# VH-VL binders against q54fm4: the designs that were tried, part 4

Target 1, 189 residues: q54fm4
Amino acid sequence: MSTAPSPTITSPTQTSPVVINKSLICQDSTVSNGVQIAIGTVLHPRSSIIISEGAGPIIIGENNIIEELVQIVNKSPEPMIIGSNNLFEVGSYIECKSIGNGNVFEPKCKILKNTIIKDQCSIGAGCIVSEDKICENNTIIAQTQNSQIQTTSTLPYDHHSSIHMTHLELLHKSIPLFHTIKKTPILEK

## First folded at step 1 (VH-VL)

Design k8 (framework fv_alirocumab)
Fold by ESMFold2-Fast, scan of step 1:
Structure k8 (fold): chain C 189 residues (1-189), chain A 123 residues (1-123), chain B 113 residues (1-113)
Amino acid sequence: as target 1 above (189 residues)
Amino acid sequence: EVQLVESGGGLVQPGGSLRLSCAASGFTFSSYAMNWVRQAPGKGLDWVSTISGSGGSTNYADSVKGRFIISRDSSKHTLYLQMNSLRAEDTAVYYCAKSLGRTVTYYYGMDVWGRGTLVTVSS
Amino acid sequence: DIVMTQSPDSLAVSLGERATINCKSSQSVLYSSNNKNYLGWYQQKPGQPPNLLIYWASTRESGVPDRFSGSGSGTDFTLTISSLQAEDVAVYYCQQYYSTPYTFGQGTKLEIK
């Protein structure tokens, strides 16, 4: 529309995707000293990222979603490195060596010591990835009636990436309206 | 085969409460966002609520916000809609619907629907 | 809230002829960073629940006949049935999932002429 001659009150907020330009860390989350979190990553209430006594740092990349009751714990003297665009769903337990990009950790799954999860993997609800295991790109681990099975995903990464971005945008829009946000950790030396 | 079966509908007085259930089978329930969509007699589709696969994220239509609560129980493979402070305009067939995608935790299309359960709010 | 408006409200098409249903969103549902339109189409036959036909504006759901196609971008979308069959008598709905609340159009009733 055209600009009015007299002062105009600010227009209503337009419905559109949120531009991701910061990390979003809820007040009720727990983050240890020595944890580095890149831009866009969201920590829900009651999530925790913990460096055990004497352990190395935890470095988390961009645009990760870390849901309620998720525990990411480094007990190793070596750094734990987590990439970007990963989804950690409610109650998952992560004690890996490293995680790449675009992975989904479904509710209450457990990733045990020295595990390497590469890219675009899906770890099913309640599944356990044993110590020292390496999951190559596109690995799916799912629970069957009698056992845990492993297969390879045939779904395009673009599909997963699009859905993750939609979820992330909704969180950046909604969480600040309902939760108190704490400051991003600063570990500059 | 993937199946969704709604139950819990019925006649209720204005101001009353009702809880709907949706029993899911044939897919990994906790991996998919679930939805409630309603349709008033002779009217179009009206989205009510969505819950993520983990249950950590919920969204509601403005008309039901503060009155309805969506929830899920992964151990029972069941989706719920607790409806409080019911109004005549809540009268509708309530459908349970599964979001598309196997590793998604939030809404994206609705590929499987139940047959619906009728809720009538009348004095 | 994003308002979805369909046109026409109803139409009658002869068997074997092309049917076209339009859907307009009050604001763009195209997300520029991934170049995807957050728009789907549903079919509801009398006495049945809805059936997903199209998602991402133009991707046909598994099991949907190839006579159904979706097109458009941004605010203007079209569902086309290239050769109408008797079983296609239904009400058709567009829906945006760009932002909550996820809104449907009012529906277009398709009948045989």
Scores: ipSAE 0.000, ipTM 0.467, lowest interface PAE 13.7, mean pLDDT 82

Design k9 (framework fv_alirocumab)
Fold by ESMFold2-Fast, scan of step 1:
Structure k9 (fold): chain C 189 residues (1-189), chain A 121 residues (1-121), chain B 113 residues (1-113)
Amino acid sequence: as target 1 above (189 residues)
Amino acid sequence: EVQLVESGGGLVQPGGSLRLSCAASGFTFSSYAMNWVRQAPGKGLDWVSTISGSGGSTNYADSVKGRFIISRDSSKHTLYLQMNSLRAEDTAVYYCAKDIYRSGWLPFDYWGRGTLVTVSS
Amino acid sequence: DIVMTQSPDSLAVSLGERATINCKSSQSVLYSSNNKNYLGWYQQKPGQPPNLLIYWASTRESGVPDRFSGSGSGTDFTLTISSLQAEDVAVYYCQQYYSTPYTFGQGTKLEIK
């Protein structure tokens, strides 16, 4: 067999109060001017955060995970506000008015315009959250054979939060080993 | 060259307190998580605590939670471990160890020589 | 917590012969997204601090002789010393850094036969 080179390991620059000191924005991601991203948020390759012509800013909080092919787009003149500790899985489409904290958006789900997602919601793979909908805390939307159902989560936030932080730590460790990181300023609160 | 030098160990009675220091040089101190790892006489390695580069995030082994406080002073390039309510089972050599990236993420690439803490009447 | 168990607790090997040390984790330390095992190996000689030998289960740290190699994935790992030298007398520890708390194996004492 061929001799394999040792994995490339990059040294971190600094750590934050939550172990994360800046956003990790992959070079192959697309981010519009006017987007603000707080410390710790990870953008995977081929993700995009787009402000349409004439639209307001997009403000994203701390420690979010935005995976490949995720599209976050603001087409509204109003600001789009996204909170902290959210997971956006591969191919999800986000055109919301606002998103709170600790939410999971499973692969290829669509969040349509003027939607408000509060905290600790789980939007199932391929599900569509219709325009103007408000999802209260702990809402679960899931796909069955031929329908979408909505229930309320019984999973404790502490359990969910620990899983998310472990995932985030692993991504901050692993992404620099495989992907070129884009230079990004730290957003102060 | 990376260098870590521990100090502050000694003999203390049960219920007493000690503060350990670790002077760091040869790297950008504030960029790296730091750890304390202890080793009781004739025993294996036991992780005690970690602190992020900024000092804002800490974690502790269950055996020392509520009794030990890890801290750092970036201007002095020094890591600290304040040990309170000491017990006989805290007797060990305490090592200062540097994480490559952050708390919980990678093995420890550099260690100090250790400082002995003996908790005995 | 992830429990790390090493075997054997001690072994004696003749100079020039192969030494093999095993390490088992109570749960997988393989991260599926990057296909890396969050496992390292340390060497500790009497009166000295531990020295990192191997990380990512099989990557040698800079300056570590090529007679040291690591292998395995998931829950079962091996450290091999292909041709034992006198300076290799030490206690060897495996460590998982997959999650906090960091945990070490109990150690394997290696001696010359």
Scores: ipSAE 0.000, ipTM 0.446, lowest interface PAE 16.3, mean pLDDT 81

Design o1 (framework fv_oberotatug)
Fold by ESMFold2-Fast, scan of step 1:
Structure o1 (fold): chain C 189 residues (1-189), chain A 124 residues (1-124), chain B 107 residues (1-107)
Amino acid sequence: as target 1 above (189 residues)
Amino acid sequence: EVQLVESGGGLVKPGGSLRLSCAASGFTFSNAWMSWVRQAPGKGLEWVGRIKSKTDGGTTDYAAPVQGRFTISRDDSKNTLYLQMNSLKTEDTAVYYCTTDRYYDFWSGYFDYWGQGTLVTVSS
Amino acid sequence: DVQMTQSPSSLSASVGDRVTITCRASQSISSYLSWYQQRPGKAPNLLIYAASSLQSGVPSRFSGSGSGTDFTLTISTLQPEDFATYYCQQSYSTPYTFGQGTKVEIK
C-alpha cells in the first residue's frame, strides 16, 4: 500500500560504505607547505597547521581529528611529530615538540613549546601545559576554579579508540556534504 | 578599567642607556603577555619585543634591530613591565608604547590595550 | 621574517563612502592578523583581531576578511572620526610585523 510514485534511484553525492583512504582537509583550513599528513586525518573549517619561517616540518599521523579554530604551529627548527588517533577540540593551541597517540585536547587548551605528550592523555578545557613539560601515558590534566590538577586515567584505551574511529567515519561521510574539500597531497601556503 | 601608563622616556646620547616602565592596572597583569611597540616620528608602527606570562614560560622575543641591546622584563608583584635599552642609536628615536598581547578564540597575538606612549630621543 | 604590504599607501574619501584597505603577507599566516586605527597624535586602537573578529566597542561599520596571504579591512560608511591611519599586523610568528600603514584622508 503506497500512493507515492516509486522513489528516484540515484543519489550521486552519497557513497556507502565510507572508505577512510585519504586525509579530509576543508577548503578554508590553512596548511603550510612542508606539512605531512597521513591517511584519514580530518581538518575542520578554519583550523590551521603552520610552519613558521625557518622552522622544521610538521608530521601528523593517521586518523586525527582537528576541529575548528585549532592551531598547530611549529616555531622550532626541529620537526614537530604528532602521532595517530588524536582529537584536537575547538580552539586548542598546539606548539609541542611531539604528541603520541590517542590523546584528547579539550577546547581552548594550550600546549606550549618543547612539550612532549605521550599516549592516551586528556588535557582539559582551557588548561595550559607549560613549556618543556612531559606528560606520561594516561595523564589527565583538568582545570578547577583554584588550580590546574593532574591525575592518571583508569579507562581502557580500546574503549576510547572505538569511539574515535566511529567519530572519524561519521566525519568522512558528513563533511563533504556541507564543506568544500582541498585536494591532497600538495597544498599551497 | 584597563590602564597602561608608560614612563622613563627622555633625551639620551648615542651609546647611552634608558629604562622604560609601564604601570598596568584594571586587569590581571600576571596572566597577560606584554609587548613593546615603537613609532619613529612620522613613521609606521614597529614591534620591539614581547614577554610571555610566567604560566606560559616567561620567555622573551625581540625584533632583530634591538636584539642584544634591549631587554624586556616584568615584576608581577608591582604590575609593571620594563624595557631596558642599552647601546642606544639615533634610529631608536621613537614613541614607545606598552601593549597587552592577548588571546581570544584563536591563539594570536593582538594588542588590545595600548598606553599613551613615551618619547625617547637619541641625539648628540 | 613575514613582510606585510598594505594597499593603497593613502586614499582620499568622503563621509559616507565605502573604504577598502588590503594587506598582503609574504607567506601564509592563517588568520593571525589584526587591524589597528591610529588617529593623529593618539595611540593606536585595535579594530579587528583574528582576521575577522570585531573588537568590543568598535563600530559595526568596520569588518575584516581574508585568510592565508590576502586580507581586507572594510569601512562600510565612512564617518568623520574615521580619517586616520590604518595598520595590519601579523602574529603568526616572531618578529611580529606591521604593514606600512594606509592613511585615509578627507577628499
Scores: ipSAE 0.000, ipTM 0.455, lowest interface PAE 15.7, mean pLDDT 82

Design o10 (framework fv_oberotatug)
Fold by ESMFold2-Fast, scan of step 1:
Structure o10 (fold): chain C 189 residues (1-189), chain A 126 residues (1-126), chain B 107 residues (1-107)
Amino acid sequence: as target 1 above (189 residues)
Amino acid sequence: EVQLVESGGGLVKPGGSLRLSCAASGFTFSNAWMSWVRQAPGKGLEWVGRIKSKTDGGTTDYAAPVQGRFTISRDDSKNTLYLQMNSLKTEDTAVYYCTTDFYDYVWGSYRPFDYWGQGTLVTVSS
Amino acid sequence: DVQMTQSPSSLSASVGDRVTITCRASQSISSYLSWYQQRPGKAPNLLIYAASSLQSGVPSRFSGSGSGTDFTLTISTLQPEDFATYYCQQSYSTPYTFGQGTKVEIK
């Protein structure tokens, strides 16, 4: 039997921080009127942020990554508030009351009505966070073959934040090269 | 039941043209992004290009080897995808597959190339 | 272009073996990775999407893992019908790119 090789760690010789001074909203994304998106947040093609008829606004903070087929939907008359530095991976469905900072929503997870996700939580692929649930800081929800389990993260936030910023930096470089970015319409008379 | 059926393949001389069709059924074709993927005899899979749904802009993207020579289009009224191939080269010889890309976007069903047709052979030779 | 490199290019295995195939992307592709199986003379079949999600109808012996640049497909207990060529594919950015393929052959 062969075992996996040991990991090797290499430090970068040089670093050049990329200035993030705008949000990137791909042309193929769907964003309702009344959605507010702060600087640095990236919306991939085919992502959607939808305010249902009669619902309150959706307010999204800085430096979030919202991947393809992610749906963020507010069906409540109350505002939905999402913080900063969150990663929403492919196909996740978000119908929360609020989300804090530095959370990871893995592919196809579902966050249901009136849920509160605080900070540095990780919601596993395909997991469902039921209605009215509150996830405290550093909550991990993961799917096993037979059940969904909950535990507390021991990962330091600084490490997580560094990875997220590197990912965001790469997206701000790569997305404009391969995708059309939304622009504010200008009508001259 | 989702079905994709390619047609239009055959033998063509270098510099010639050929048009492939893909008849789709069993899903809402107008909402789907569609791709063409080819495979040369005994070789691996190579993405040719894609077309987005009209709701998502109806735009097309192509791999570098076919850029400027191939055109992807769709007719939603007929549930049909097309690949117009011009200025064919011997290196374009391959089985061409029609495949779905994002067949159900409402629930975040991300399944690139979820469904594949049987393929149609294009041979570019003298 | 994002380059996808598979390891190994081929392997020999026996029924009942655990088989592991690795796929590396030249840059981070998050979880935009799918795995396909192609039996000789047939069209490819989707096995895994979004790096770790099992396609409906695919046996549970298939599993996927990884994110970013490093991805793995595992077949826990190889069956006779699993002798085929396997491809990884990124859909993070166009052009979509496939790995070169891994042929799983009879020992």
Scores: ipSAE 0.000, ipTM 0.459, lowest interface PAE 16.6, mean pLDDT 81

Design o2 (framework fv_oberotatug)
Fold by ESMFold2-Fast, scan of step 1:
Structure o2 (fold): chain C 189 residues (1-189), chain A 123 residues (1-123), chain B 107 residues (1-107)
Amino acid sequence: as target 1 above (189 residues)
Amino acid sequence: EVQLVESGGGLVKPGGSLRLSCAASGFTFSNAWMSWVRQAPGKGLEWVGRIKSKTDGGTTDYAAPVQGRFTISRDDSKNTLYLQMNSLKTEDTAVYYCTTDLWYRGSYYFDYWGQGTLVTVSS
Amino acid sequence: DVQMTQSPSSLSASVGDRVTITCRASQSISSYLSWYQQRPGKAPNLLIYAASSLQSGVPSRFSGSGSGTDFTLTISTLQPEDFATYYCQQSYRTPLTFGQGTKVEIK
């Protein structure tokens, strides 16, 4: 994670902005049949989105960043719904009921079954969100040696959204340069 | 109770080397990002550098004045942060603090500070 | 690098006074700003994070405000233990940088 996810300094006259008009799915990612992924979402190498035997679909919104070794797994017969503009950092494990928009899941956090994470939440590195928990908008969870501490964010969402979009644009430009991309989006059939 | 205790400071000649240690307790050290901040006598605070948790890649960042001369490392089995200082200059004379941001995202805030250890570089 | 400039560099005040210290960033840092207090001979301690959030255990007479490039720390009713040096610090971009400090002295 960055000290602060700083947007790249760009000239006001940038002449070739990245156009985000499709999802970007690395060839070595694993995606189950029945997963729906909206435009702009990026799946890094070795990420996984898995529907267990007998489980319901996974529906993922726009402009999410799903980093290496992230596992999103639906083991429930009910659909798993994930919104837009979420950042899932390296090694996080997601088995929620639903996730809203603009959330950050820091490295190796675990979101356990039947949880609901709403909007603009930040789940700290290595933290565990227990089964059936509901995280309201702007919830911050951080880990100490003996416990997890929960507080409420005071940071403006617009700033987070701007950083996320810059990160997303960089990934859409850089990943195809170094990794093989799946040619046809899962949503296009 | 979170505690950070620095040690290893002392008097050293220009061009010499010192290694500082910071013993951490009261939190899961292996998950924490750690920084070193220094303060020259009678001057303000100056960030030296940081090290991320191994989970987050274990990478280091340094301020320009120390880049190439100082190295930050950690031993998670001993809950200890280190600062290896080489090619010391008189301008490196300062109290050195170790810091953590356990309550917040990454090295976002310096929420816990040690008491500091004095390094004096003089002939 | 993001440069942080504090104003004033020092001020003299009496117990009970309202004190304001300003901090300016050389570029927009949103709300990625913290304030620290350093009492003579002691290590710094965190007062304010995210520009306006009061750290647990810090007295409510301390408050922070601002966003972007201009920030203010306010002490509503100065107490004897508040005679100290105060530093702002940005965490928006590496290298992390501090202001030069503002010394609050007794009149």
Scores: ipSAE 0.000, ipTM 0.442, lowest interface PAE 16.9, mean pLDDT 81

Design o3 (framework fv_oberotatug)
Fold by ESMFold2-Fast, scan of step 1:
Structure o3 (fold): chain C 189 residues (1-189), chain A 125 residues (1-125), chain B 107 residues (1-107)
Amino acid sequence: as target 1 above (189 residues)
Amino acid sequence: EVQLVESGGGLVKPGGSLRLSCAASGFTFSNAWMSWVRQAPGKGLEWVGRIKSKTDGGTTDYAAPVQGRFTISRDDSKNTLYLQMNSLKTEDTAVYYCTTGRLWFGEYPYYFDYWGQGTLVTVSS
Amino acid sequence: DVQMTQSPSSLSASVGDRVTITCRASQSISRYLSWYQQRPGKAPNLLIYAASSLQSGVPSRFSGSGSGTDFTLTISTLQPEDFATYYCQQSYSTPYTFGQGTKVEIK
């Protein structure tokens, strides 16, 4: 076990792609012991990933974007599994059973207990996904003036994945310039 | 400095048992995920299995050829990793390396940054 | 299981040469790929992790690139101590698997 080297930071005018070789976890974020986060995932300041007392682990895949005030909380004795390339926007609350890949959770949405969200879903701002609900691939949930509606996306995933990777690369380049990043544990003699 | 020192290797007959030990120093052993990797004489590297830290559940995973025969355990009070090998076969003949999986708070360990010198296990009639 | 295949299995080179070793995964492993060096009679040592990140203490002549299924290790200017066997390894899923190794020999 060693302390990882700091990410390479280049000039803000650099045009080549940024190398994504680890997660970026801002110092002002809160992450419980027992949380596992794969490479590339970005935790913005004031985001939180919390394992409640007696709850199972939270396993998060690669290249997720977890914005400010997002709360991911496992209150279940079962593991919470989150896949890759998901975008959790400001203030969303996540207490799911599992989330797949390429999903977008718009600001202040709430994903409640035992929910399964598969792939390429879009959960609209302020929307609530109720307990035990299963969202199949390409599900769109949006708020109208009077109610939430559910439909299916016809947009190809490749379009969304390209936007996500561009956003992720920008964050890996810009966040270390303006925020202190959590470091690996210090080795003890 | 980080050190991993394996011991317990030797000559054993097919069907026999051996227990390997790995003494760790220079880092917080209790936080580390640990693995065993072996290398048969003149051959490539083969992952044997892994044990997670107690904080991450203390669970074990094994490669198919050793599943059911080998057991990985740890004693955090002694900074020691163990590999209990039962029902040994001639194809288990190899140098066995103790390795650290990097553990970063909140990040999945994904590489072997430190290796011991290895201990030779020979399974022969 | 994810299978890792290296090319070439061996190559001959001279000090000062640029050496390139490739590694292919049987399925996408994103960037969960490490490279190790093993000198004769010694334990392996980590060179590159996360496909392209140089391990502390490793000379800058070593570099890695690639993602998904195709990966490359490059030694820009081969030194006498670089004659060794090199292994790639995926950590995307257990069981963790290594390539068969590439032996870099003196001409």
Scores: ipSAE 0.000, ipTM 0.480, lowest interface PAE 14.9, mean pLDDT 83

Design o4 (framework fv_oberotatug)
Fold by ESMFold2-Fast, scan of step 1:
Structure o4 (fold): chain C 189 residues (1-189), chain A 125 residues (1-125), chain B 107 residues (1-107)
Amino acid sequence: as target 1 above (189 residues)
Amino acid sequence: EVQLVESGGGLVKPGGSLRLSCAASGFTFSNAWMSWVRQAPGKGLEWVGRIKSKTDGGTTDYAAPVQGRFTISRDDSKNTLYLQMNSLKTEDTAVYYCTTDEYYYDSSGWAFDIWGQGTLVTVSS
Amino acid sequence: DVQMTQSPSSLSASVGDRVTITCRASQSISSYLSWYQQRPGKAPNLLIYAASSLQSGVPSRFSGSGSGTDFTLTISTLQPEDFATYYCQQSYSTPYTFGQGTKVEIK
């Protein structure tokens, strides 16, 4: 059902340290042991990345923006894998199986368990992606007055990528001015 | 102290293969992202590709002219970066440099910090 | 792909001169630009990263400025060891691309 490959990954236990490589993590964010975060990813104040008791690791790629009140929670014994260049806007709730690259999760959207979001998808504000759903590349989900609709994006990834990188640059400059940054060791060999 | 040393360059015929090595010392190679950059005689610099650290996924990216023909790999136990070059063309004639691909988080920039001396690859017709 | 264009391709200068080299990106790259110096027969050396940050060990006569699409490298008081070729490079997106180079020659 899923065409996404399952990479070979070392799964740290919940007692393992948080692995952060040249990422910008605010002091008042919450990150569980067993979470791996790759270079350039920004965690805003009061964001949370949580591994539930008995659950597998959460592995997050590069250059993601995780805004205030965002909750990323793995309740599954399987690893949760998130790719690169994704934007998680204020208050979104993420309990997926996997997320690819270049996706936008608008404010207060909810991604429920065992979902797969591939690449360049846009999930609208307050929208809910139901359990077990697969969103193919370039999927748009938006809320109307009466219902939630799904269509395919005509916006090219290159355009989105440019906006995202500009946003990351601004955050890397602005966040240290207003927030205390966590010091976290890189995973040793 | 901190040093990159390339080797493996030489003469090769079109259609041939060659493997370049880059020996790293004086820094923690396993944490470093690495790139290959080439320079044809009398021409400018051209990025060939990069490899991320294994901690960051160990993935590779390539410039279009070499995609499908060149493969970048690393052996962290030997502190060595490799460039496997297949189906070589006369246009691949260049000095090949290995370099560290560093992120400067306080200024949000990437740059090639440490460079090797280069190794010459000549693809003769 | 982001194309990088440098101006001029070459220039002649004397020791003590102020030298400026410009670099233009085909699209906005924010501040993801580095400058490199290459002396004849040598490997390139990093001078400036993030458009305006001076690399450790590089003389203060070198400075970078600009953002978006237009960038400048300035050498305030040219020294004999500065006769070299200079390259800009964008790291905003892969493939990373270099400008064609600017050769700074002695008059």
Scores: ipSAE 0.000, ipTM 0.479, lowest interface PAE 16.2, mean pLDDT 83

Design o5 (framework fv_oberotatug)
Fold by ESMFold2-Fast, scan of step 1:
Structure o5 (fold): chain C 189 residues (1-189), chain A 127 residues (1-127), chain B 107 residues (1-107)
Amino acid sequence: as target 1 above (189 residues)
Amino acid sequence: EVQLVESGGGLVKPGGSLRLSCAASGFTFSNAWMSWVRQAPGKGLEWVGRIKSKTDGGTTDYAAPVQGRFTISRDDSKNTLYLQMNSLKTEDTAVYYCTTVRGYSYGLRYYYGMDVWGQGTLVTVSS
Amino acid sequence: DVQMTQSPSSLSASVGDRVTITCRASQSISSYLSWYQQRPGKAPNLLIYAASSLQSGVPSRFSGSGSGTDFTLTISTLQPEDFATYYCQQSYSTPYTFGQGTKVEIK
């Protein structure tokens, strides 16, 4: 008889990379009927994506990370469109018209109605993006001691993209180990 | 014990080539971003270039003075970082340090610091 | 490229003094700034990352502050082992760039 074989022989998580081939929606999240979520996007426990009565659909792209207590709410009759590779950190509130790709929404920030956030923007913790605002590519909004300031980032996207994909891969490994995953996430309501 | 040890430094003539090695131990080298930093005698620090981990794309970036002449590579099976230096100039005379580039996570924001440094290896380019 | 300028280039101090070194970036780098110490004949060591976060194992007498373009490193009570050259460095964009260095000399 052989001694016990290495767990790595049969464990898919020890010797194989994680393949992102689906969305990962935690059971404890809330997703309205009419929400479309593309492959790779992760919804943490207690996140919510809500279509208000009479509002249009919410369409979310690939490989987004939506953390705990994040609320994405469409109250407009027009569709809300969110692109790919965005990070929504704990407690952020999103009521935009559209969001592009590769944006970061730091904890407890608020994006108010009819806003357009393009690509590679960073919205600082607790910051509020006012109604009807347009944030061009690479916009940084940050809180100072007594005010909120806006600047422009010149960091290359590949830097942020590498970090985001590494984070996303880790979540696809770790979340199923500790949380129950929805079987039909788009049809919850 | 986390450690980096450079080797391969020496005296070379202008126009010559030299390859530096950096042996890493005490940490998971394959996950680390690595850099080369140089310091001319009696002068300040100058960043040479960086290589990302293979899981983060394995891409390289270089400072303008060395672009096209120097190449950074890594061999994760040997826990070794390399700097291939071609078309050497007298201005390349310096102590060359290898460093780790550590990411410090604050939400999505990653701040970087070069937290581990080798002892350095001297490269002298002289006729 | 982002240029980093330190002030002063050198200073003389006594053990027990408060020492402040400043660093200015040619454009906003948010908090993507690190501080390094280099003792004579030694490799540099990381003191501060993210403008104000103390690296593990570094004495609490070292502190960093600032954001955007203006940054400071403070040594609250200078010790004999603190006579060294100090460098700021931005990692906001490649190429990473260092300041010219500030040499802290014994009076």
Scores: ipSAE 0.000, ipTM 0.478, lowest interface PAE 12.0, mean pLDDT 83

